# VHH binders against Uncharacterized protein F14F9.5, part 2

Target 1, 296 residues: Uncharacterized protein F14F9.5, of Caenorhabditis elegans (q9guc9)
Amino acid sequence: TSYSTSNGIRLMTFNIWNSGANVENGQQKIAKHILMVNPDVVALQEVYANVTRNLTLMLGHPWVAVERNHEYPDTAILTRHVLIPNTNLSTSGAVGVKIMLRTGFMIHFWSLHLDYTSYGPYAANNKLVDKLDQIMAGENVGRGPQIYEILNLPMMKKWMEKVEDVPIFIAGDFNGPSHLDWTEQTKKIHGDWVIRWPATKELEEREFSDTFREIYPNVVSDPGITWSTVNKFNPEWNYTIPEPQDRIDFLFYKGPVVPYQILTYSGCEKPQRIPFHSKNDYPSDHFAVFADYTFI
Short names: E, the ipSAE of ESMFold2; O, the ipSAE of OpenDDE; V2, 0.75 times the mean of E and O plus 0.25 times the DockQ between their complexes.

## First folded at step 1 (VHH)

Design c16 (framework vhh_gocatamig_d2)
Fold by ESMFold2-Fast, scan of step 1:
Structure c16 (fold): chain B 296 residues (1-296), chain A 125 residues (1-125)
Amino acid sequence: as target 1 above (296 residues)
Amino acid sequence: EVQLVESGGGLVQPGGSLTLSCAASGFTFDDYALAWYRQAPGKKRELVAGITSGGSTVYMDSVKGRFTISRDNAKNSVYLQMNSLRAEDTAVYYCAAGEYSDYWGTLSPSEFDSWGQGTLVTVSS
């Protein structure tokens, strides 16, 4: 029953910072860095309407795209493989689709961008609050419900029923850290808080694996920071206090694959911090994250 | 809501030909993958041939060169042209449709969401 040659797949998540608007030639630079990474599938965040049309033209054949079904898509998926008709799904924070790889293997793939308001690390790191509920306000109103929305879609439940045959990937900007990263070992860096962030915890409870933490289990030696490349001081505080630096862009998987490599990416040149960012070669305020998997 | 109706089964002599047809309703036909499975007495259901919405086909080894699957989107129908029939082709043939079918990956009946009632093909010994 096996036509099996060992084939890998490369997945990438990439928040493109206002669709490249903050950097000179931003969309050309986005396409350039996607080609340099050479992924099979890309989760994009901060996507304005029709941006993927321009990106796919720059990437060339056979790249195709699907955008979240909304006036302001925000999330999109790019792939050089085949998008299966009538499989695209949209929620308030995500787009998902079934992809047939050139090898004939199928995957289910989500790109997400969770709610950015009431960012928990600001309250926690500045010690402005003494109740956990105050830090969790954004989690309970926006980010947590958006994860539950994805997991409770009827079609997603169907994908979960077939997960032993067809892997599911959830990739994107969670706008919150991992419960695996805010532990006793990192407490002093995080305003003396240990917080079990609910979005990533919910995925763990549904048996999704955090690819970065699986490959790099030591949070202290391998923090994997993805936000921010350029934003080092809090603008709301007149740039007088440091911005919390966190891993908030994740690649989760479930099903018959094994990850063997993961990297954070910001190109070959160190991005210049705000306000000196306009000529940066790397066009985002997030690191991209990409990972390589082998099918079992 | 999805309905699949097979026709064209019957008795045929070894070396003969038969065309099976499957008429589909209750879904957007153009966007679905369609397949023919068969089940002989005492055997599990096996994939005979499949065709994707884009027209890509797959065949089991024992029917390659003898059977041809095709679709007519204007008629919401899928066909299986069966040539050079053998006694071992005797089986009930089922039409299957799936929006989330992964017959290329698993080739399992579980990948198809909807099934017809089946049509019997008997190849006289």
Scores: ipSAE 0.000, ipTM 0.132, lowest interface PAE 20.8, mean pLDDT 82

Design c17 (framework vhh_7b18_3; at its last look DockQ between E and O 0.06; V2 from the best seeds 0.00; counts 0 for: pae E 26.3 > 2, framework grips, unsure alone 60.9 < 65, off the site)
Fold by OpenDDE, look of step 3:
Structure c17 (fold): chain B 296 residues (1-296), chain A 125 residues (1-125)
Amino acid sequence: as target 1 above (296 residues)
Amino acid sequence: QVQLVETGGGLVQPGGSLRLSCAASGFTFSSYAMGWARQVPGKGLEWVSYIYSGGSTEYQDSVKGRFTISRDNAKSTVYLQMNSLKPEDTAVYYCAKDFSSGYYEPLTEDDYDYWGQGTQVTVSS
């Protein structure tokens, strides 16, 4: 259903699973689900070259897009509002841009896709792993530095200076869990580990809010799992070993907005697990996440 | 340094018109997008209109068809023609310089957003 308020905004992060390549009519389905959610801004991950062009054509006016400046864009931002020219920023794992909403508000928006290598939860769930450094391997080399790169861009610092007037949103696939989710309360399902995941912790230290945890403070009753819709078991072991399921897609915000709703999304039809996924209506191996905010 | 000076505000009856001007200095005017924003006391700043360096324009929905933004690069001035004014248009109007120089890094002070002191617009019968 469509949602619109004079002082509101709906944001979505959507890993589109290799630009829909793993399902029939993937790009069409991506567009379909974007329209079903009807967000103001979408953070896309795993965006191939020319895919945003196709998506904007399918979505129609006034949808526009900006991509990370790379041969393989990976990250992109779609919006039905106004992209401000010459404000786009690119990092190794993200694209940011200034957006003018047609309601008169301005926002700074990031779409990120952090490094996928050395996924921490795999190590955490390995009984042979007994050192924290083994779990942090991908964080220390990849995901942590990528967050730091975003935060230390000169333009991002300028955005932060104006955050009281113009909110900053950071949305995307972090390829790692949140320090808010891996606690004493949840350690039994995380290989008995309590982990302060650096990427999300760094954002917290910069006073960014995790929208999902703000709305749903109970980590046990509301885990908010975004990985995975289809990857439930490890194919390397003939699907006998469970794939760790975690919340790894986030919507962070800082500035004069208040969230009042956030949901994980996978369409109306239940996705079939790998290897029976090809005809899924929902085209991603991630749950999408969308949230509604009010400007204050 | 960047300086923006707004003029043209005042008291007008509903249905009336005003033309705001913003004289800019301290930067290469033609290289930057300019905008108008407004603020009602106790509320957040809202953008009203935006004009790109190339001359393309954008408006928020509430002012479309009534307001027109324009620029004179020779005079380093941006204008806002406001027609069919409504009481809800009452606010302090600010001229703004945007991040539109095309520079990525290193950024200079000139690449930052700047605002004028504002001009009061009051629409009342």
Scores: ipSAE 0.036, ipTM 0.443, lowest interface PAE 2.8, mean pLDDT 90
Fold by ESMFold2, look of step 3:
Structure c17 (fold): chain B 296 residues (1-296), chain A 125 residues (1-125)
Amino acid sequence: as target 1 above (296 residues)
Amino acid sequence: QVQLVETGGGLVQPGGSLRLSCAASGFTFSSYAMGWARQVPGKGLEWVSYIYSGGSTEYQDSVKGRFTISRDNAKSTVYLQMNSLKPEDTAVYYCAKDFSSGYYEPLTEDDYDYWGQGTQVTVSS
C-alpha cells in the first residue's frame, strides 16, 4: 500500500464489462490490471452490486470506493487516497466525489457512464441513415441531457466556481465519440460524416479539456480507439455488420493541472475476439485509459 | 498559500497517549474553525474532532472522552490530545481548516477548504 508524495497524479477510466462476468476470473483480472496501471484514482463503469467491495478487498489497503448507489451502482470510483466525507454526488449516469491526495492536493472527480441506446456511429458508419436529424434524435434524448445533468448540479456549480483552486476531472464511458474525432480529415472512416457529438461538445463549451486530444491533436495519426478490444462485428446481428471502432472513453479536466502522458491500455496480451474471449487476460471489451498530470 | 503541517504521530502501545499538533499559516487562524480527520487502514476518511473559532468542541462518539481538541491562537496551532489509545485508532491523521468560524449543521465538504499532509499514528503491541 503506497501513495504518491509528488506533484503528480495518475487517473484511470475502466469500463469493466459487466463487472468481469464475460471472462474467467474476471474480477481478479480487473484488480490485477488496476494494480499494473498503478493509478491514484479509477473511474469504473458497468459495476454490479457488491463488486466494489470485492475489488477493494483484492486491491488491499488503502483502497476505498464510492458508488453511485448501493443497489444498482453502474458507476463507481476507487482510490488509494482520501475520500472527503459527505461530498459524493450522483446523477442518472454518474458519481462524483472530492478526493485528497496524501500530499494535500485536492481534486473533484467524476465517473460517468452515458446512455448506450441509439448508438449514432453505428447508423452513420453503415449508411443506415442519410440525415443528421436521425442521428441526433438519439443523442438529444440520452447522452446530451446526461452531461447537462452533471454540469447543472448546484454542488457542481460550486466546484466550477473554485476550479482554479481544485481541479475537476470528468472520466468515463461516454458511449459516443468525440466531436473532435469526427472531422473533415477523418470522414472517410466515418461513413463520410462530420458530426459535432453533443456530449463532448458540451464539455468543451464549459472549457473542459480532452486530455487525449490535447496531447495527441492529430486525429488521423492518433485515433485513440477505446471501443473495442474484442468486438469487431456486432453479435446482435449474428456478426454480419461491422462494429464501429471509436474513442468513447475519455478523461476531461479543468483547473490547475498539466497533462503529460495518456495511454490506452489492454494489458500485455492481445485479447481474443468474441466469442473466444472467455480466457482473455484483459477482462474488458473497452480499452482502459490512464493519464498523468502535474499540479500547478 | 494556506499551509497545515501535522506533527506528533508515531508508534505507541495500547493505552498510551500522543499529542498531535497542526501548525497553520497563510490565513487569520483565530477566525476559522479547525478539525481533525483520520483515514483508518482499509476504510475511508472519518472525522474525529472539530473546534469552533470561539473554542467550542465536537467529537465523534468513538473518541469522546479519550481525545481532546484545543487551539492556541497565539501560535496558530490546533492540537489533538489522544489518550487511552486503541489499535482501532491506527490511522493517518489530517488537520483541516474550515472556511468559516464553524456551523452547527453536519460537517460537509463545504466546511473544509484545506487539509494538511497527514501524520501516521500506529497503536500496537
Scores: ipSAE 0.000, ipTM 0.093, lowest interface PAE 26.3, mean pLDDT 82
Fold by ESMFold2-Fast, scan of step 1:
Structure c17 (fold): chain B 296 residues (1-296), chain A 125 residues (1-125)
Amino acid sequence: as target 1 above (296 residues)
Amino acid sequence: QVQLVETGGGLVQPGGSLRLSCAASGFTFSSYAMGWARQVPGKGLEWVSYIYSGGSTEYQDSVKGRFTISRDNAKSTVYLQMNSLKPEDTAVYYCAKDFSSGYYEPLTEDDYDYWGQGTQVTVSS
């Protein structure tokens, strides 16, 4: 491919909204937008069984895929590079794999989709609860344990031992905001809550960097919202109550790379909001996020 | 810190004109797309107009040719010039800040992360 450089990679995370079922020609549109972004590796979420087979056919050679080992995969990884055989890892919310880039560089890459039940921002933003423990319930029983499961997998611990030579990326839909985004500066739009969301905080404590916040450290001037492109209003009061808008899709990294660019992406045409979304060119209710890194 | 303050609403006769202003603060105004939406009593929010950080504009079909959105980056202000007003234009008008930062040009973003308090526009005989 004429436009790849030996010292850089583009990574993308993309929740594909029920595998493209909510828009006309959704899977073709998913493939189209992946090609428009032109990434090296893609983390996919909301993947139905065998959807990646159709997507790789549409993307063409040399695209390959790996799905989480489950009847409902939910997470998958697409790449134009080499998936190293027998390096697939699966947890309750994620799939990970070793990838050899055509340049010979190696990376470890995770696609995750954390538990979507008990979404904390609904309760917090609408002031439906008055105790922090109630907001954190979904974090403590679902999303937090799923991050812990990834980080404490024996093979992942071995990847962490080699991180100074082989970078690790964790990309996906966390179904929760960042502790970096719910601060004193933003509490007025978050039901007066300052919340140190545990999934992203745990990654920070393990020394993973949040690519978006590293490049754009000011949460007020650069919120980087990723959900939702189409769901702007709660159906209560005929969709006039604002749906909580949050950055919940992240690209984390650790190891010998430096990010130099990150964007949220929903194509070049304005998506129509629910219920007028069926003909949208951009097939998801999430923004995709992609970032460029150089190896050091 | 993000604040959007709408002014310029009021009562006007059918066929009349109003100019709405939205004074923004607490963010780098020139880097973000801005929009106007309206809420008719008993109806959902309806997007009205949108202006990208680069200055390109879009309009809801019902207001095309009658409304003009513009921005003054030096004053951190968005305007909505409303001409040939109809009774159907009666609504509370909201100024909204999009999520998009300037680095996202030329990509189209219309998601709003902050809303103003709203200003009432009443078109009646």
Scores: ipSAE 0.000, ipTM 0.118, lowest interface PAE 20.9, mean pLDDT 80
ESMFold2 (binder alone), look of step 3: mean pLDDT 77; pTM 0.792

Design c18 (framework vhh_7b18_3)
Fold by ESMFold2-Fast, scan of step 1:
Structure c18 (fold): chain B 296 residues (1-296), chain A 123 residues (1-123)
Amino acid sequence: as target 1 above (296 residues)
Amino acid sequence: QVQLVETGGGLVQPGGSLRLSCAASGFTFSSYEMGWARQVPGKGLEWVSYISSSGSTEYQDSVKGRFTISRDNAKSTVYLQMNSLKPEDTAVYYCAAYPGDSWLYSESEYDYWGQGTQVTVSS
């Protein structure tokens, strides 16, 4: 976390856990931690109606927001730069927009929250004989189609045509691990599974880079866990079985930028686990992730 | 059929002025957000100025106070008045059209760009 030149940008992804409802003064704490990180653009997940209005008022001028076009937005983007009105894109799990940075650079930015049903790591921990098929079912019916929807949206194809001049970022809660994290080196801690998770693999095939794994290529020494700060035991079996801990919040990029720093973030004080979380200073059950890039 | 045609570029001395014009055809101009972007040799594309369909304007920090964007919906034209020009303003300037109601447009109708006009600020 160092200062960079005006040729740089800081991006953050932040699942705000039921819009801050699970901790005392949650929305004020969300705004506080955004200001402490000092990002240029924030991908938010678990956004309820009117929450971005409250957050931008607390963040102050010049912060603005765009929400996914739905009665329950779920995803939103905050920025201290310029949003082009009526150019936002909405899919079942994401919102995307063109942002003009006050330094003159432009970016295309997505905030996503993929389907949470049939969470793959839970299937890896049960004793069913068809565990692999159950893992892949959740990917094939929810999370995979949502990534496909984003990548095949007509306007997104237009953004991809311009990617060598205007970078594209895809940031958010994927509700699934990376194919880069469930490898031969890590199978011992993943129920002896090597899983090529489809959502992250599809982004790799479209030449998006996983910022965390690019900067920290060793999955064993640098796991980069983002789920969870407070959920340490599986709610199945009355919290007696450990909750799978995975990196499921990602910052992907494509185009003329170079990342030079990435961190997982949960404030300066360790969050207390459920059920002792109500007074936590850090208001989320996810680690936030933020990264610094320079334009080339 | 869709065209954005930039004019008004050229060579100018530091401290001078130029007025760029962008004549639009083939779409409903009044419904579109309009902007100017520039590409400096060896650099990426950067936005310069933006004007909404309602006339609200934004500028990047380096041109604020020196450049003024305006539009004439009756003539389907957007303008960039450039004053106090500096050598670092040397670039190819592109007119761009952004949809004001993107859910009505196909892939081919998003983000129209002109061919660009060269601005050179040199002594």
Scores: ipSAE 0.210, ipTM 0.624, lowest interface PAE 6.0, mean pLDDT 84

Design c2 (framework vhh_8pnl_2)
Fold by ESMFold2-Fast, scan of step 1:
Structure c2 (fold): chain B 296 residues (1-296), chain A 125 residues (1-125)
Amino acid sequence: as target 1 above (296 residues)
Amino acid sequence: QGQLVESGGGLVQPGGSLRLSCADAGFTVSSNYMAWYRQAPGKERELVARIYSGGSTNYADFVKGRFTISRDNAKSTLYLQMNSLKPEDTAMYYCAAGRLGSYYFSTSPDEYDYWGQGTRVTVSA
């Protein structure tokens, strides 16, 4: 027997920080926090090969998984519900699948992890570049093309044709902020930049809704920061540049659902910052994000 | 698209100084993400210093406090001021430019599209 809200679903996105390798008992802690949130479907990022097998064993029946079709999956989807056979899709940065819920409702669900290189907020916040074109060049190397790849898959186009009946969710680590978050109101904390980040803007142009910003439209009072909780400075530069604090983990939706709550999640215990993070109860340097939706 | 040309290398005694210059022969140094790399015989190219279009700079740990990267936008020239030179600094020194509109945090030489032919620095008695 399982509890579920009639006509509702809980979705979660969770970057699991090198598959839990950065904290003691990391995979057990990942499973623990998934169970504490109690989602119906989870988008995972930073998934090494066979990690979902370990996680589904820890989560127990009826949890099942699908990984991106690659030697290093990186993205995966976990669910308590039914994965529809022969509906899984893989791109360079994402995995998608059709899920049938116990209620009989169906959804199309994507877990994504976009390119992490040429991270624009580092350059913008530290004024390392003086032209917007230099930041956009970084976005056009991986992140922009990866969103375009998802949206232009033939099967995804078929999912879009049926979106009035079967909602589509795109959840994951975008490795970039929202164009809704880098505005005139927030430019003072962003190196005096107003930037219309292309990955989230492209989803808006395709009429996907940003669940967090829809429920919390004020970016100043409700920033919804998801990264980084434990890194104060970037280790790739010998800790000489600060880690920008941004909302980069998103839940997007399109179709016949209505969101009614969304939260960022890091458990009940405040994570310790590096280098003292190894004993953290919460195993990630990202907040997880989860949201509740009702079907129309 | 032009050729980068390095100059200013030479033979110097330990503790001495040299100033390297890098001038373009067909594009704007001031508009690019620029770097100095070096390569000793039998070793891979390693990053020495870099400068972003906005003027921010980064240095390898082995040159911090001794070398200074700068550019003169009016002269379209990149410089590397090298002080307190050591025998271990003996290498071919290369200037490199990223594409206009690009930037990188990686130290990999593969991040750069434009390279000079190099200028030799020998630190010996």
Scores: ipSAE 0.010, ipTM 0.295, lowest interface PAE 9.8, mean pLDDT 85

Design c3 (framework vhh_7sr4_2)
Fold by ESMFold2-Fast, scan of step 1:
Structure c3 (fold): chain B 296 residues (1-296), chain A 125 residues (1-125)
Amino acid sequence: as target 1 above (296 residues)
Amino acid sequence: EVKLVESGGGLVQPGGSLRLSCAASGFTFSSYAMGWYRQTPGKQRDLVADIYSGGSTKYGDSVKGRFTISRDNTKNTVYLQMNSLKPEDTAVYYCAASRGPYYSGWLRPSEYDYWGQGTQVTVSS
């Protein structure tokens, strides 16, 4: 039965940790967890060449994929629905596409993975810097420019003009927290910093809604941490520096949809921490995030 | 296409000196931070020294005052001058390049974009 009358959609964002290379049978486990969540569309990050081909084979018909147009894609979109031909967009940190759902509803969907270098929470939480300018210099190397690039792409501007009819979703690993999460209420756990992170602030100014924070407005009771499931101390620094725990994987939306559920996801078993992670059932060092929306 | 090629390693007696060079190609060298890391078998890579595009430097505590990092943007090369070498300095030395940050002291090995293959330094009598 090729038809559905459902007025809902499930979207997922999933950083797949070096394409599953860090755990035993990682790609099989990635496909397993996607099927368990049962999303309509998946934003993937840390995607290496040929990985989406393997994943779509494991997921089976009708799953299809689009990758960022680059030798090393990094970002990709998987869907059980129709990718509209000639709507693929690529930037330095993202891939976007128009999708037609089996219901006949259309969406515009972005998967992004912003620059991972100069990780601000690492510097701030461990008091490795003393000036906000040092943190903002890191934001201005890749992450800030990459958000600006997406929002100012000519085709994206056309999608924005039609947003009242066709919703736009921006999903992915921002490699930075939300300005909504680093407030006076949370200062004590953030190295005594209050920081208005620019990537999420720019999306707010363009009237995108942060799905998690909309459903869970209290940052203290519902922090929504997405990084890390396994990395509590940085192994590259001999486990001497605490790894900041932050919400850095987001589902943003704009247009005629209403979110009614959002969850962070790491499977049914608690992942073992580094260095005991190789046999983890859940293959990522990020929580996946998935949300349910209804069309209006 | 990006390459970092280390040279200048070798066997030296305690108290001796070596100068390591790292020749870079395939990226805009002058805008990148450059670092030297070292690793002994079974251990993590440790920071030896880093130098940012503006010339600011940071040294590991064990080498401070003995080693000097420098860069030549006209030759796309970063150098490590190693003086008063000790047996404990024996390691494979790696050159690394990072787009950011523009300040020293908090870059971890995973944040370097490019790595050389390493050069062996052995300090033995």
Scores: ipSAE 0.011, ipTM 0.257, lowest interface PAE 9.5, mean pLDDT 87

Design c4 (framework vhh_7sr4_2)
Fold by ESMFold2-Fast, scan of step 1:
Structure c4 (fold): chain B 296 residues (1-296), chain A 125 residues (1-125)
Amino acid sequence: as target 1 above (296 residues)
Amino acid sequence: EVKLVESGGGLVQPGGSLRLSCAASGFTFSDYYMGWYRQTPGKQRDLVADITSGGSTKYGDSVKGRFTISRDNTKNTVYLQMNSLKPEDTAVYYCAAKTGYSLWRSTEPSDFDYWGQGTQVTVSS
């Protein structure tokens, strides 16, 4: 709205579940829910090649897009503002770009989708491993290196040098929980584990703030689960054991902004769980997350 | 007795298409995570595509947008539709199955319980 966003921005991260392929009229539904949330910038994950062309046509002027530079983009950024030419960056799990808002403010924005293999919550929550180093081995193959790649990209280092003037946002599907969520207070529901998940911990060490945990610091009362809307029981176990439910979609920021609102989003109708999901109005197996920030 | 039998491999020109099939028996197919992996000369087995019992799919970076994995639970078969084939797609393609006992959400070859014998795909003029 004007009062909440006239001096700021609304950012959204949205894993679009195989580009909407798992739900009838999925791409139309993706565009519909983006318009309902009314964000300024959207981080998309699970983007097939050329899907953003269809989405921008459905969203209409002035929406534009940039995709990760790969035959399968996977990550993309949509915005109703201006993409600054020749500022797009690509890594194995992310796309980043400089955006000029209509207010004249600039931001640097990343959409990421980290490796989904060796999913730690399965091993930890069900006590499938005895030692933390076994879980960290899984983190060190995909997700950790992908965060390292983003943070150590030469241009990203230059963005970091200017962060006090131009904020940086890192938004997306981390395929892992936050170190802020697997604490002494929550260990009973996590197989008696306290785990400092490396991807989110690395961002904290580089002084990025986790928007959700900043606004909702109590992990017990405000878990902020983003995965999953439809995977409530493990389908690989005949739906007989619970699927670990975690917050794995994040909005991180650094620089001269202050968040004042954040929500998880799955539309107005409760999604039907797998395998009854094909007619769901909300087209994703992830909750979307959106947040409002004011510039300072 | 669990058995995975691949078929549909062969020689094809660049830009061509092939459809691989994997017929599964000896287990409740609809409950299993199914995948296609490939092994190129001198390399480890790499994920081509996988599909959960619920139908969610993942693809290796080099094949995304060109290959499509699907399953038919009535026929106990998983398919790999391969379009716009490139010389780099030349490999032995393996069908793989992971039991519902694996709570490790992994596409690493070592985490799969059952493997087919493989089918050769050669992309050349």
Scores: ipSAE 0.005, ipTM 0.281, lowest interface PAE 10.7, mean pLDDT 85

Design c5 (framework vhh_podentamig1)
Fold by ESMFold2-Fast, scan of step 1:
Structure c5 (fold): chain B 296 residues (1-296), chain A 124 residues (1-124)
Amino acid sequence: as target 1 above (296 residues)
Amino acid sequence: EVQLVESGGGLVQPGRSLTLSCAASGFTFSSYAYGWYRQAPGKQRELVAAIYGGSTLYADSVKGRFTISRDNAKNSIYLQMNSLRPEDTALYYCATDLRYSSYFPLSESDYAYWGQGTQVTVSS
């Protein structure tokens, strides 16, 4: 039970908060923190037009990018490895591609950003709803259908047929917590709600593993909060009520890999909270998440 | 460029109904919270109703009388106003806040976008 970095891979997911627009020199800071983490593949969310081009130039050779095929890409994948021609896929909330690593290993990789409307934790914590059906109705506006769209795409079904040989990763901002995180054990901090969030539950039922919760199975001792680094109080109420803090950025995998490390990341300096965030060194309101895997 | 255009205002008798519409353009409509605000002469602008996905919020003065809804396919927000009262007379604004943390109630921040307003007058 020993893992080698020579046949390992580091994957990162990083919501870049309006493409770095909320902090001074945001795009340069995004590139800086990607290089500091030193990943092999990065799932990006909140990617505006021309941003991946700028980031790729700042990251330098051999970094390449693929964007969701849309005027506003929103999701993108960056890698220092080879993008396989004619394997890129786009859905309403995601971009996927096949990557050949320098080691010769192949992966299928998705970057997603699910619908942010009808945010369940805010509705539950602020008593905007009183029935589970109302929460589930909110999940069915965008997030649930977007997961279903990815999983039922014809080419994705072909990737699933080969998953025993070529692992599949689904990384990104789910805009919803894990069903593993809103349990009887955490009910007290979630407005007395136990909610089996459908997007992560559907991935579990399709036999994808939640990397963070696999390595850290105790939700109380290791909550793994990814949102937010800077949004601690609701700005719409003059910062007078707490903003729900949740793990909403995930690295899922299926196939012949073993994770051995996962971290949440916000740089070396504690970010200043909103509204004092403009000079933050770390340019996002999300923690980045990165994990190390070995091939088996 | 972000644009919000209100329509449907006018003169109505007390007890009748009116529907306001707000057409949005220049961004991904389904990803944002929307609100209806009103401002009566000499009063502060107040939130009337807000919608974030399927969740709604109403001011106490309009609960049971007004209904906010949205049509993502048409990039539109609606305010159905029933049982109108003279006190409902105001300039009505549609608004959205493009921040990721745009929750209820909507902020009057630098990310907030407002329409020009549509006048509703309830005559005695």
Scores: ipSAE 0.000, ipTM 0.198, lowest interface PAE 11.9, mean pLDDT 84

